VHH binders against Homocysteine S-methyltransferase 2 (SAM4). Designs and how they scored, part 22

Target 1, 325 residues: Homocysteine S-methyltransferase 2 (SAM4), of Saccharomyces cerevisiae (q08985)
Amino acid sequence: MARLPLKQFLADNPKKVLVLDGGQGTELENRGIKVANPVWSTIPFISESFWSDESSANRKIVKEMFNDFLNAGAEILMTTTYQTSYKSVSENTPIRTLSEYNNLLNRIVDFSRNCIGEDKYLIGCIGPWGAHICREFTGDYGAEPENIDFYQYFKPQLENFNKNDKLDLIGFETIPNIHELKAILSWDESILSRPFYIGLSVHEHGVLRDGTTMEEIAQVIKDLGDKINPNFSFLGINCVSFNQSPDILESLHQALPNMALLAYPNSGEVYDTEKKIWLPNSDKLNSWDTVVKQYISSGARIIGGCCRTSPKDIQEISAAVKKYT
Short names: E, the ipSAE of ESMFold2; O, the ipSAE of OpenDDE; V2, 0.75 times the mean of E and O plus 0.25 times the DockQ between their complexes.

## First folded at step 9 (VHH; framework vhh_lunsekimig_d3)

Design d5 (from c4 with Y101R; at its last look DockQ between E and O 0.10; V2 from the best seeds 0.00; counts 0 for: pae E 9.7 > 2, placed apart)
Fold by OpenDDE, look of step 9:
Structure d5 (fold): chain B 325 residues (1-325), chain A 119 residues (1-119)
Amino acid sequence: as target 1 above (325 residues)
Amino acid sequence: EVQLVESGGGVVQPGGSLRLSCAASGSTFSEYALYWYRQAAGIERELIATITSGGYTYYVDSVKGRFTISRDNSENTMYLQMNSLRAEDTGLYYCAARTYRWGDEYDYWGQGTLVTVSS
């Protein structure tokens, strides 16, 4: 049976919480793909051998990654296109034309859909403007962020995703700056014609990376009133500290009690600069069980993992979701 | 890579003031978010102040209005001005720097400087 449109599905099932996948880049890296490059997890798709050779090692790795997240209980998954803007791709790969770029995106989406099947939901993943300059975690867009043409940056990828019926949701991930948020929220249905969500990049003090409070963000949304894009489906937090994420999400819930939320925090692992390895965070305060319960109570409808999370983490999330829904 | 060295700790009476410094090595100091942590005896380390690469400052409630975090990018140095010190401010104070590369978080820590507030 063909999956219901996501909006309809969630409306028909008001208590349903969808389990999102985890750290795709982390898994690819663990499996031998070098994701530390300008186009991040898109890198395996840049090679023509990925498409021309069914025995491609990278092809197998990507497919297995999706399978493992599916087996872990993921019900909605992402394309590996966080850093796949036209700007990043055209500047750092042999793909130089919009036509070639569109072909790449179409192939990635098709491949992703084939990996997860027709009964699962697929997110078209879009990173922030600051991702190409590594500012998604600082929110520092310079002295004149209001002069940045965010639409031009997003336009190629967004136009492609808007036309792709294999996508169920467009995800603006890790938005760290209020000007960028305002820009996205200013786009009408002619620009954003598919359901979409916004994930906020939030630091330990519970504010957007640029210093903007959740109350201020809420006010921006409230001020839009009936002018808000009807396709704006979720607001939430991603790539955020595991320990602070429940309180942060609750703060959004309090400010916007009728907004469907989403959360996919980091695992909490810490990079040891001396050993140059990732270590478990001894300061991890809660379990996935506890955190998921709190997310659900705060109105989360999609829960998953971000950086350094694994299929194991998704299994724990899935178990918790089932327990509390 | 960044090396951090704290200084300025010492013994001070309640109501007194101290200024901590954190000197950083490297050429990309301006790109780092900087933090002050402290750890009291028998208590977990806690974040008390943040200054972003963009210069935004944040404080926990317990130090708000008393402590001021600042940075001088030209000197690769971060400061913590501590006024109206209290006994509960006693602890080891750590400087930290954080940056992100390709989605990975990199944290750098100093060795810490001891602050003792006692009568």
Scores: ipSAE 0.011, ipTM 0.292, lowest interface PAE 8.2, mean pLDDT 91
Fold by ESMFold2, look of step 9:
Structure d5 (fold): chain B 325 residues (1-325), chain A 119 residues (1-119)
Amino acid sequence: as target 1 above (325 residues)
Amino acid sequence: EVQLVESGGGVVQPGGSLRLSCAASGSTFSEYALYWYRQAAGIERELIATITSGGYTYYVDSVKGRFTISRDNSENTMYLQMNSLRAEDTGLYYCAARTYRWGDEYDYWGQGTLVTVSS
């Protein structure tokens, strides 16, 4: 491993902000991979031809996506594993056994590392429990969300990622529900032995998708105090409204001023349901330059893009990070 | 905009069966995760079943083994087959749809269809 451990690198460079990649799922869709399925962006990796045929069209598309984000200035990138939970994969693909699943994850991580090289950071991306039933944008986990065994759901992916030294950070993305957040925060080093972050799915009005306030979330973290897993490295927001994201991140900063933060919002386009296309949002009031400046002021250490953010958006983010750091 | 219309509600005896339908207009169901909710009098809506665009289903414990969610994407329609109905299944049944893709914040609701289970 040629790069410094991520925690050491950031400690040695206290003003550094890492540029994250963009919306992998929407980029793959725009490049011809049909991602609207129960395993989302995992779908190209399910076919053995992806792995055995170096001329595979899907292999070329995924490689080109990583290269385009790298050329745009990304310094930390994600594995394409948002919906690669054992439950989603084993119930919806020919990959059924734990052994087959571990092989899939190992191959995806190896492939991603090979695409980005040894000098870039790699996040093992984990989507929320709600992703397997498409509830990450409502936060509605049913009548008794406190009774969901979140650990059982995540365990196969976590055990694999904990062992994989090609990953630098584990990312729990798009967490929409306070009970899921509390479960992840309750896991000690025997469960989460690698640096990790939690990205919150936040409504444009500044609350978690299930209605929990940012103040309540901050209080949960404060109440844990020094009992919190020391590998918990960042808190942040992802797949949130572009226009409101600076204020949301600032509210977290005010409540948790010593917490390293991250942000990767949506691009802010508007979906036209009749034309089935995304259109420019005429009410987009900010530029990437403006929002990145605000994120840095709020203590963000990782900044990128989520849904519909392209390599061009990442180039703008990278330029703004260089300007303001 | 997606508009959803439920149908098939009615009065049924305990142990009976009923089939609900949810028809969509303005967009196709094929890209959407689809949901059934129910609301008993004086209680908030509760999720009871979901079906993803790829056909994966989830049920809350109170309906597992009795209810079956299904979809017919060619007819732009979702169904809920309800068997072995109980008095506690009484309520307004709503269908809902959400797009499968990241960052789509559209949640669409039907108006509800009433199911009454009475002895």
Scores: ipSAE 0.006, ipTM 0.367, lowest interface PAE 9.7, mean pLDDT 85
ESMFold2 (binder alone), look of step 9: mean pLDDT 80; pTM 0.791

## First folded at step 11 (VHH; framework vhh_lunsekimig_d3)

Design e1 (from c4 with S27F E31S A33Y; at its last look DockQ between E and O 0.03; V2 from the best seeds 0.00; counts 0 for: pae E 13.9 > 2, grease 29.4 > 24.2, SAP .731 > .668, placed apart)
Fold by ESMFold2, look of step 11:
Formats: sequence, structure tokens, C-alpha cells
Structure e1 (fold): chain B 325 residues (1-325), chain A 119 residues (1-119)
Amino acid sequence: as target 1 above (325 residues)
Amino acid sequence: EVQLVESGGGVVQPGGSLRLSCAASGFTFSSYYLYWYRQAAGIERELIATITSGGYTYYVDSVKGRFTISRDNSENTMYLQMNSLRAEDTGLYYCAARTYYWGDEYDYWGQGTLVTVSS
């Protein structure tokens, strides 16, 4: 590849912080793609016309989204695969077989790589088990979460991503449940053979959505020690409250000072269900400039945006990263 | 179509107790984080207690040890047990529910129930 492997690049550049893209699902929605469905933001890729028709409107929209994030300063970007588990796809779309599913994933990765070029990093995005039942922001996995076979759920997507050399990092996003976290941390190099990160879904009061504290999470990681897969490259928080995210990330830093961290919070806007419009959050006390500065001081190496973050937000993040690094 | 309806407010003497209820409909109650807020005249709403879908509770310092938040998922109802009430607890008490719509946060609010602590 023309770019250095991600681990080597960051080791060679110890002060570098990579700017991640923003909220792809909500950005696609703002551009006219209906994403309220069981496969979320992956929906435009399901139609063969996306792939066969050079003038496809959806194809243009997705390409423009990637380009807008690149022009805003993104240096590492995600595939649009948050809810693209084999279960979600095979149960809710005409794509039914593993062969068809692998083709879908390969095409999405190829498309994304072609949009961003060879000099940018690409994350293979994987949402949590709870995403297929809309539980990623509650962490409520039912009565017996320790009995869920998380590996079987992730296996088809993970096996595909492990083989794809156009990806630089695998991201387990929005993890809201301690049992799922423990499962991912238990997987060795035969299961996770590429660099990966875990992004935590954290309540504004500083606990994982299922109630687990950041100290308890840190202790799980410390107890595993050298048994953790050496490809585990970052821990972080995503789709969390904008205003509280710096304190949450700092709490992880204090508990795990040697862990490389990442953060990509929500924009803080709120939806007015009566007027059907997005409004500024009246409790938005921080700017991207101050939030990014705090993330950098907490050891973050990747910073971007999650829900309702636009290319404008990424431009502000990029400017702050350049200013403080 | 989401509805949150508070009840149980009233007038109580200092040191007394009240139990507030928040009856919910129009959403999957068990998956939501639930909140009690209060608002005294002329000031901003204050978050006072939280209960997550997983049962974790949070209280602001001014009510810790006196108030207890709980939920009954089978009745789609959240409660706030308020003991050792003080004059400064007087205000409108709102229940709220929060979740994300496809990754976005929502707030749903009740109408409020008035608690007056006076002798």
C-alpha cells in the first residue's frame, strides 16, 4: 500500500492525531437517503442499480459524502457498515447467502477505498450485537447476556474484514454491554487478525449503557493483561454526549494511562418531535476547539464525530487538531 | 404518540414523604433510560435522579439518601420515593425518557406534577 501500516505510522509520529470522519448515517439522511430501516446506512448499497448505473443518485450522494469529509480534513474514514451484520442483511434484504453477503461487503469496501484514495486510512465498521434490536444505547441484552454467542453473530462480517487488505483497522463501535466487551476482548489472533478498536457507548453520567463503570471496564482490561489480543489498538468512546465526553475520556485515561484512546461524540443537537426539526442543544457548553484540546491531553490518537456531525464539524475538529498538535 | 403522565404530587409538611409515579405508553419502556427533573419557580429544570434500562441509579447530591428512583417494567411505570422532604424540594417534578432514534438521542417529557413542601 502507498500508506504506511497504521501501527507503524502512529509509532513513527507519536504526536500525530488522525481526524476521523463524521456521522455517515445522519449525513446520508440529510442528503435524502432514508436510513430508518434494519440495515441503517447500508441501505443504498443493497440495490444493484447503485452498482450498475453510473448515474445513480444514491451513488452520487454517497460519493459526495466521502469527498466532503475528505475536503473537511478527514484522514481516516469508515465503511458504511454499522448495521451490516450477516443476520441483519440476510433477514431484511434480498441478500441471503454468505456468498452474496461477502460480495456486498467486498463492494462496499472497494467503493469506500476508491472514494478516499490510497493515502487515507479506512476502518471496517462493525456495530454491536444490540444494534440489530435497537439496544446499543441501553445495553439491555435481556435476561442471560452471558449466554449470547457474540462470535457467531459477528463471524461472517469479521471473517470478511480479516481478509480485506483495503482496510487498515476494524472498529467495534458503540459497545454498550460488559458481556459483549468481554467477548470481544477474549478473541485471539485467529479470530481478530487485524488491528482493531473498541468504542464504548457511555451514558452522559459516565457509565456504560448497561451500568458498568469506567473503573470496572479498566479493571477487566488490566486483569486480562498480556492475554489480550495484541491487535487491540485503541479503546474509546463514540456516540456519546458532546459536553460530557471529555470528562468520560479523561476517566478512561486515568484508569488506563498507557492505552491509546479515541473519541467521536455526537454533535449535541436535539430533535424537536413536534416541529420535526433539529435544534441546537441548549446545554452545549463546549466548542470543538476546547473538546479536541481536552481529548488530546487525555491521549486520544483518533478524533472525529458520530451522530449528526457534518463535514463542517470535521473541519472544526481538523483545525483544532492542527492547532494543538 | 409517546405519553408520560406524572401523578402523586401534593402538599406535604417538612419531613414528610410523597411517592411520585410516571406512567408511560407509546414506546418500549424497558429499553429506555428514565429521569426525574424538578423545577422551582424562576429557575432551570434540574436533573435529580436517573435510572438506566440496566437498573443503575444516579442522584444529585441534594437528594441522595432521601429520594429513591425505581421502575416497574411490567407496569410501564417509574417511581420517585421522596422522604424527609424540605421546603427547598418544592417545585414541579417532571419525568423524562431518553433513547436514540437510529443513533440519535430523544427526550420525551411529562406535564409535571406539583410538590409543595410547607407547614
Scores: ipSAE 0.000, ipTM 0.151, lowest interface PAE 13.9, mean pLDDT 84
Fold by OpenDDE, look of step 11:
Structure e1 (fold): chain B 325 residues (1-325), chain A 119 residues (1-119)
Amino acid sequence: as target 1 above (325 residues)
Amino acid sequence: EVQLVESGGGVVQPGGSLRLSCAASGFTFSSYYLYWYRQAAGIERELIATITSGGYTYYVDSVKGRFTISRDNSENTMYLQMNSLRAEDTGLYYCAARTYYWGDEYDYWGQGTLVTVSS
């Protein structure tokens, strides 16, 4: 059976919360694919052997990753295209033409769709402008962020995704800077012609990585009024601290009570950039059960995991979602 | 403070067995990929075994079928079971822990434990 359009499905089921997949990069790395490269989890797809050899080890690994997230209860999944901008791909791989690039994206989407089936939803994943230079966690886009041509950066990938009916949602992930957010939100239906969401890269203090508050973000959206792109479907937080994520999402909910939200935080582990180590979760009061419950109360319609989350985490999320919906 | 401490090295006859341990502290052990390296006299350090945070294992050809890498996350300890030891297995064995943060690698190393295979 063909899946309902996502917007219709959620409208018809006002209590439904979709379970998103988890840390794809983490799983690929765990399973033997080196994702520590400029194109991150897109790397297995760059090799022609991935496509020409059905017995490819990497092909099997990617399939298994999707299967495991599906088995864990994921209902909406992402393409592994966070770092698959034309800029990143053309500068760091043998792919040098727009035609080749489009072919790559088409193949990735087709493969992903085939892995998850027709009844599940698929997100076209797009990383932020700063991702190619690892600034999605600082929000530091230089002295003149307002002069950055964000559209030109996003344009090749966005145009491809806009045309691909195998995608149900376009996801701008880990947006760390208010100028980039404003740019994305300024695009009309001619530029963003498919349903899309924006995931914010948020500091543990509850502000955008560049220091922008949720109230300021809310005001930007409010100021747009009827000029806002009707395809703007979700706002939320991703790659955010597990422990702080509930309060952060609630703050966003308070500022924008009618906005459908999404959340997919990192695992409970915390990376210390100074010590360069992963630290255990020190907050014993938070669990996926408690966090998911809070997300739902804050208007989340999509819940999943980000960095270092596993199919097991998604199972817990799925269980919690079922419990509270 | 992050620490990795190897133990279990010693002298063994060819065909014998040893079990190395690597005790870790000061970091979230379960989140790290773990490695065994060895360095023979006059030879560059070489990677011989890997176990990921997900428990997947990899070996170089020279130790396949003879060595087994494992981890106990509850004890923050990694192991290397070495069977059918050969003279060429002699060397200083190092454990390492690695994690990734958005493409960057971060490593910690032990001090090493000596394995000598001799008749």
Scores: ipSAE 0.018, ipTM 0.277, lowest interface PAE 7.0, mean pLDDT 91
ESMFold2 (binder alone), look of step 11: mean pLDDT 81; pTM 0.803

Design e2 (from c4 with S27F E31S T52R; at its last look DockQ between E and O 0.02; V2 from the best seeds 0.00; counts 0 for: pae E 13.9 > 2, grease 28.5 > 24.2, placed apart)
Fold by ESMFold2, look of step 11:
Structure e2 (fold): chain B 325 residues (1-325), chain A 119 residues (1-119)
Amino acid sequence: as target 1 above (325 residues)
Amino acid sequence: EVQLVESGGGVVQPGGSLRLSCAASGFTFSSYALYWYRQAAGIERELIATIRSGGYTYYVDSVKGRFTISRDNSENTMYLQMNSLRAEDTGLYYCAARTYYWGDEYDYWGQGTLVTVSS
């Protein structure tokens, strides 16, 4: 009845690809939660009424989102903690002390686990350092990014997540900067004691947002070799262009053929600049069926969606995964 | 139609001050993160200051303590107060607005206002 440790499950099931949930932030926004704020999609959890009022509308909305992704076929889901660093929370909400912050994280993880049950995998989601300064899509961390103390920024959230047995995987997502990537890869088991992945934020031209090439990233990983924390379980791409994502993931596969990969791109909708609306991409040959097929052939073990991806998108992903595995 | 219009640039002596404005229209100003970028001749644009919808600010080291970014949501205007100006601050200053959406969301840019620091 109980789920296996993630690494063992995947080793026991070598053809298995886990279906991840979709764009929680945009999905909550579509359901009426105002997420444009310094803690992004974590905002409903900040209000004590979310926790104390059994009739909370926001609580119902978040529960329904998790349920809709589960019904769509999600097998691994995320906590809603993309912009939930101690710095972001303590500077922008009434939650100020480390004790209050740890209580917030514990409650979010417990809530998420209760929503998805014991048989699904849960990712502790961590956004990049750049998210707190709105530089996550440029990767521009200033003149001396090598001097940023990434560990001190992440430490409160990491210490909480490392000891929380309700999490199965830690996800550093939307990493846009090579120095941040190098810092995460430098952390040993005393810092990162759970399985973890790194999701890269990649420009449509196939480079990391800061301009670093996929070949340079692969070389960093190769140079570290067996010194890399053995909990490093997946490399991949997230919140990247739907249409370019298969080629980007394949470039990682070619450079790192033994690396387990993951991918969760943005929706494939096309913005009609004349009508100012999002439309299905009827002019392109890429579909979730095509994209998922290519991800699987590139070695992806976790596939889902990022910005604007809905439970309907996850249902299509799930169907394609079943077809090709 | 989205518009961002910078103003307040000019020629100033070293040690002087300028205040730049960025007037916005055509979008829900209060919900966007706002940015000032600087471009020296022949160089890529660089981000120098950020202000989020909730008021959090960030500055690169070269301007920290000398520049102050602010916003007035009732006037749909962002400001950059620049004090203790140096020759190195010379450049074309752009304002930008970006949503909190990830990946392929629109960037809104102004046309730029020139700041020249010279004797």
Scores: ipSAE 0.000, ipTM 0.232, lowest interface PAE 13.9, mean pLDDT 85
Fold by OpenDDE, look of step 11:
Structure e2 (fold): chain B 325 residues (1-325), chain A 119 residues (1-119)
Amino acid sequence: as target 1 above (325 residues)
Amino acid sequence: EVQLVESGGGVVQPGGSLRLSCAASGFTFSSYALYWYRQAAGIERELIATIRSGGYTYYVDSVKGRFTISRDNSENTMYLQMNSLRAEDTGLYYCAARTYYWGDEYDYWGQGTLVTVSS
C-alpha cells in the first residue's frame, strides 16, 4: 500500500504522532560495525562488497537494525547519512567524484527504502556543517561564522536528496549555530524543494550550543514571515539531554505555538567527563512515558530517540504515543 | 543506578569448569555489546570474549574452544562458561557493557570475580 505524502497524512490526522527510530550508530556498533570513523554509520556502504555480496554481514546487520526499529514501532526512519556530506566522503573515502557520491547516496536511500518498505516514511539525514569537525556539540564555528558558506557544504547532499522521491523528509540534524540555522532558513524552494525539518543541538541550559536562546530562534522564524520556505515542516531538538528535553521543547512551543515540533533526545544516561563514565538517569520522575506525554503537549508530531537509544526505547516511546494520542 | 555484578568465581583444579555470571541493571542491557575481560597478577587487563547485541561472538585464541560467552536479555545477565581450565586462566574476571557516542567508546564495568585454577 502506497503511503500518503507526509504532509497530507499529518494534515488528515491532526492528532497523529509519528514514532521515529533510535540510535542507529549505537545499534550498528553493538552489532558489529565500527562507526568510529570519519563517515560514521555510512561506513558499511562505502565498501563495494556491501553491494556486490548479498551475503555480506554488514548488509544483514543494517537490515536487522531497521527491522528491529520497525518491530519496535518506528513509523518514520532515517538514512544513515548524518556524516555523509560530499566533503566528509571525498576527504575520507575512495569516493572522489560527484558522480560516485551521488551513486552512493542513491544506493543508501534505495537500500533503506527496501529495508523499511513502502508504507513507512524515510528521512534523508543531513548532519550540520560542524559535524565534520566535531563541533555540533559546541556550536563554535570560529570567529567568523557568518562568513561560512553553508550552502556549498550542504549542496551536494541536498541536491541529491531533493531529487529522490523515495525520501519523504529531509532532516537537518543537530544544528548548533544560529548562523547555520539562518542560512538553512534563507533557502527558497529552488534550493530546498522537499519537506524538511531542522533539529537543534541544544545543551542542558535550554539554549542552542552557541548560546542562542529559543526566543531568539523564534524571532528569526517570525521575522521571515511569509518568506519562509513552505517546505519547512518541523522544528525541534535532537541529541539533547533526556531530562532537560521536555522543558526545552516546551520553551520552543511557547515561543512558536503554531510550529509542528519534533524531539528525539539521547538516552537518560549522562556522561561524566571527569570520571569518564556514563551515569544512569538520576531523575526517576522522567520516563519515556512522562517525556512523551510532555512532548505531545508541546506540539511534537515526531518523537524518537537519538544517541544510545535502542529498539527497546522506541518500543516504550511507541507505547506512550499510543497511550496519549 | 547502573550496575554490573560478576559472580561464579572460585577455586578450581586444572581441567575443571566454572560458569561466571554478570548481572546487569540500570541500562538497556539488550542493546549493549558485552565483554569479558580478565586480569592476571602483574599483567594488564585483557579482552577474552565478546558478545554483541546481534549475538555475534568473538574469542581470543587462548580461550577458543574452551570458553563460551552467552547472554540472556530477559534476565539482563551475561554468562561465561569456562571449561578445561588451565593455570594461566587464573585472574580477576570483569564484565563490561560497551556503547558509543559519536565515535567514542564508553564502558560500564563490574567489580570483578576471582578465578583461581590450581592443583
Scores: ipSAE 0.014, ipTM 0.241, lowest interface PAE 8.3, mean pLDDT 92
ESMFold2 (binder alone), look of step 11: mean pLDDT 82; pTM 0.802

Design e3 (from c4 with S27F E31S A33H; at its last look DockQ between E and O 0.03; V2 from the best seeds 0.00; counts 0 for: pae E 12.7 > 2, grease 27.9 > 24.2, placed apart)
Fold by OpenDDE, look of step 11:
Structure e3 (fold): chain B 325 residues (1-325), chain A 119 residues (1-119)
Amino acid sequence: as target 1 above (325 residues)
Amino acid sequence: EVQLVESGGGVVQPGGSLRLSCAASGFTFSSYHLYWYRQAAGIERELIATITSGGYTYYVDSVKGRFTISRDNSENTMYLQMNSLRAEDTGLYYCAARTYYWGDEYDYWGQGTLVTVSS
């Protein structure tokens, strides 16, 4: 059966909260694919054997990953294209032409669609400008971030995704800098012609990684008024601290009470960047049940998991969503 | 401080069995992929068994069907059950923990435990 357009579906079901998938990179690595490379979870798709050999181990792994998230209750899933900008791909793989690049993206989207079926929603995932230089967690784009041509960076992937009707939503993930956010929000329908969302990369202190407050972000959106792209569908937080995410989302909700929000935090595990070790969750009071409930109360319409989350986490999220919707 | 401590090594006859343990501390054990390596005299260290953070296991052909890797996250301990031991299994066995963070890979290693298979 053909799925309803996402916007229509959510409008027709005002209390519906969609369950998003979890840490795709984590699952791929758990299953034997090394994602520690410049193009991260896109790496299995770079090999021609992935496409030419139906018995490819990596092909099976990716399929199984999608299947497990589906079985866990995911209703909307992402392409593994966070680090699949033309810049990243052309600089780090044998793919050197726009034509080859477009072919890669088309194949990935097709494969993903086939894995999840026609009834589920698919997000075209796009990482931030800073992703190619690993600055999505610092928000430090240099001395002149306002002079960065963000559109040129996004253009190849965005143009491809805009044309692909197998995608239901375009996701700008882990945006860490206000200048990048402003750039994205400045694009009209001629540039962004499909429904899209923006996930913010937020520090534990509840500010964008570059130090920008939720209030400031809200003001940027408010100032746009009717000039805002009508395809701008969701604002939210991803790859954020599990423990801090509820309060952060609430702050965003308070600033923008009419905005549909989304949240997919990291697992409760905390990475110490100085010691380069994972630490356990220090706050044992927080559970997916509690966090999801809070997200829903804060206007979240899409809830999932990010780094280090598993199908098990998605199961818990799904259960909580059902409980509170 | 991150620590990995191997134990269970010793001398065993061909066809015998040993169970190695790797006790971990100083990090979230469940978040790491775990590995057993071994190094025979005069040869390079080789990976022989893997158990991922998700519980998936992998073996090199030479130990398949004989060795079983497992983990107990509640005890922060990894195990290697070694059955049908052969002379060629003799060596220093190392446990390792590995994780990734946004494209970077980090490893921790134990000091090793000696396994000697001799008649």
Scores: ipSAE 0.366, ipTM 0.759, lowest interface PAE 1.1, mean pLDDT 94
Fold by ESMFold2, look of step 11:
Parts: sequence; C-alpha cells; structure tokens
Structure e3 (fold): chain B 325 residues (1-325), chain A 119 residues (1-119)
Amino acid sequence: as target 1 above (325 residues)
Amino acid sequence: EVQLVESGGGVVQPGGSLRLSCAASGFTFSSYHLYWYRQAAGIERELIATITSGGYTYYVDSVKGRFTISRDNSENTMYLQMNSLRAEDTGLYYCAARTYYWGDEYDYWGQGTLVTVSS
C-alpha cells in the first residue's frame, strides 16, 4: 500500500525512528564504479548506456546496492545526487542544458523510486555549495561568504525536486558553513514546499567546519523562531566522526531540545594506504548499538550511515533501532 | 606506489615569477581534485588554489589574479604559475590530491617546495 506522507507518518508515530541507507558513493566504488570525478556517485547515470541497456553492469550494480540496503532494513533511502548541481553537471559532463539536466534528475529519481518501491521513503539528496569546489570539509567559502547567492546555485535542482512527488524529503547534506545554513533557513514555502532537513558537517572538535559553534547555530535557529519555513523537519549531522558523533548530536539536543534530529556518521574505519582499502578501526570505542541508543536519547528520528557504511552497518543500525524503540 | 612531488621553488625578488610543478604517479591523475597549499613559518597550512578533475578552479583572494593553477592530465602534472610575488608569499608549498568520499580527508600530500620572496 502507498505510504503515508512523511510528515503525517511521523506525527502519527512520535517515537518512530526511520532507518536510513548508508554510504552510496563508497558502496558504488567498492562494487566497481569509478566515482572519483566532479559529479561523484552520479557518474553512472551520465552514461547513456546506463539507460539504454538494461544489461548494463553499472545498472545492475546500482540496483543491487539499493536492494542490499533495503534488505538490511533501510526505510528511507537517498537519490544518488550528492554532487548533481546544475553547475557541476553542466560544467563536467555532456549534459549542458536545463532541459537535459531536468531529464537527468527525473530519470535518477524515477530509477531510485522503482528500486525501493512505493512503501519506502525517498530523499532528494543535495550536497552543499562547497561541494563543487571541494570545500565542504573545510567550510572555507572565501572572503565574503555572506554575499554568495546560494539560491542561484541551487535553483535548477531545487525547482526540479520541489515539484517531484516521488520524493518525500529534501536533504541538504554536509553543510559546512553558517552563511549557507542561514540562506537555506531563509527560503520560504514557495522555494521549499516539501519537508526538508539540514545535515551539518561538523569537525571532530564539535564545531561546524567553518568554526561556528553548535551554540551559535542554535542561536540562529532560535532567533528565526516561527519565521522558519514550516517544512524544516530535521536538523542533524552527517559524514562526521563516528566516535564523536553522539556527543555532537547531544550538544545540538541540549541547545535545541524541541528540534527533531537526525544522524548518519562515517563508519569509523581506517584507511590502509598500502592495501588501498578501509579496515576496521582498532581504536573504535563505540558500536552501532551504543551509538544508536545515544542518538535516540538525543531525539534523533532518522539514523543511518554516511561514508564507508555498508548494508552490514545498516543491518546493525536497524537492529539497534528496533531494540531501543 | 603513489607519489606527489613538488618542484620549482626558489628565491625570487618581489614582483618576480615562479612556476611550481606537482608531478603525480601511482593513481589515475585525471580523476582527482588537486590543490595547492602554503605554509608560512610558524603557522598552519592554508589552502590557496584548487583545480577539480573537471577543470573548475578556485583561488583565495590573496592570490587571485596573480596565481594560476592548471593541470596537464597527459603529463600527470599540476602547475602553479605565481606572478607578482610578494614577501607574504614566502613559504613551503604543498600539493594535495583527493577523490571525494563523504567525510574523508585528503588522499595524498606532497613533501613541499620552498618559495622565498626577498630582496
């Protein structure tokens, strides 16, 4: 049966925590798709053979990734669109015009929806402005970040996603800069008429990548109060240190105790430069069971994984969510 | 074996020019984002220029208009053309490369080449 609108479902089930999928980009890379490029994990969708040949190896890999996350217990999943801004696509692929770009986005969303079915929730994933210049993990947007027209940059993707009813939630991921956060929070319902969340990129020392404190972020939100777009549904952290993530999320909870939160940290694995693979972290002090318990206590409503999180990690998250809710 | 090796540093007078090179081996160069950092004595490294695998460039304001980053994928080499050098440009210049994983650090760093701007 068709799913309830996300906002209604969460209101009807105030203790429910949705299990999100994992690190799509790194998962696709581990399965043989070369994601090292300006559009990251969107690269398989750029090739016309992906769409024209149902026997495409890349098509099979992407389908299997979605199925593996579903089988692991994912209840809300993302489109593979982290670096799929119009600027990134038009400057770095043969897809040049707005019409071609809209077709690309529509096909990606349709493909993702077909993979996950009608009973799961789908997030339209949007990476930060800094992603197109590889600054999302420094937060350094130059001398006058307050003067960047973030809306102009995002407009083609936002207009497409805002009207695409196959999406249930828009996710602004990995936001590293207070001025970008303020811009997103300033957009009214005419720009963002669907539920959305903002995921923060936080340094392991507990500050936004640009140095802004969690208390300063909370103050921005408090100052806006009832002026915030009512579709703003979650605040959270993503692609952050696994070991530090519970403390970071708790600091947001303490500062904004009525805010619904989300979290999807990195797996905490350590890169072995000789083997060119990620290995278990011998210094890992937390488990998914412990981390998920802490996230739920901090008010998280969506929990999943970011970089290097596999279907196995999502299975552990799903089990912990069932245990503690 | 992955390596990034900087070269082309030296001593120049204010207003002079240098061209730095970063020669790469052991990875698919054309697929990587590339960066120049500099480190003045006693302070942390600072990013000064970026060139993505698709050719998009970014510069910090202090070098914009004076420095030009470029890449030659056939030679597996990135360059930094430094014009109108100032005393404040003195420092150790590093190249770095990364593929983009959600939440990851830079994949590779060079060892640095020294640029000294003095009369």
Scores: ipSAE 0.000, ipTM 0.251, lowest interface PAE 12.7, mean pLDDT 85
ESMFold2 (binder alone), look of step 11: mean pLDDT 84; pTM 0.826

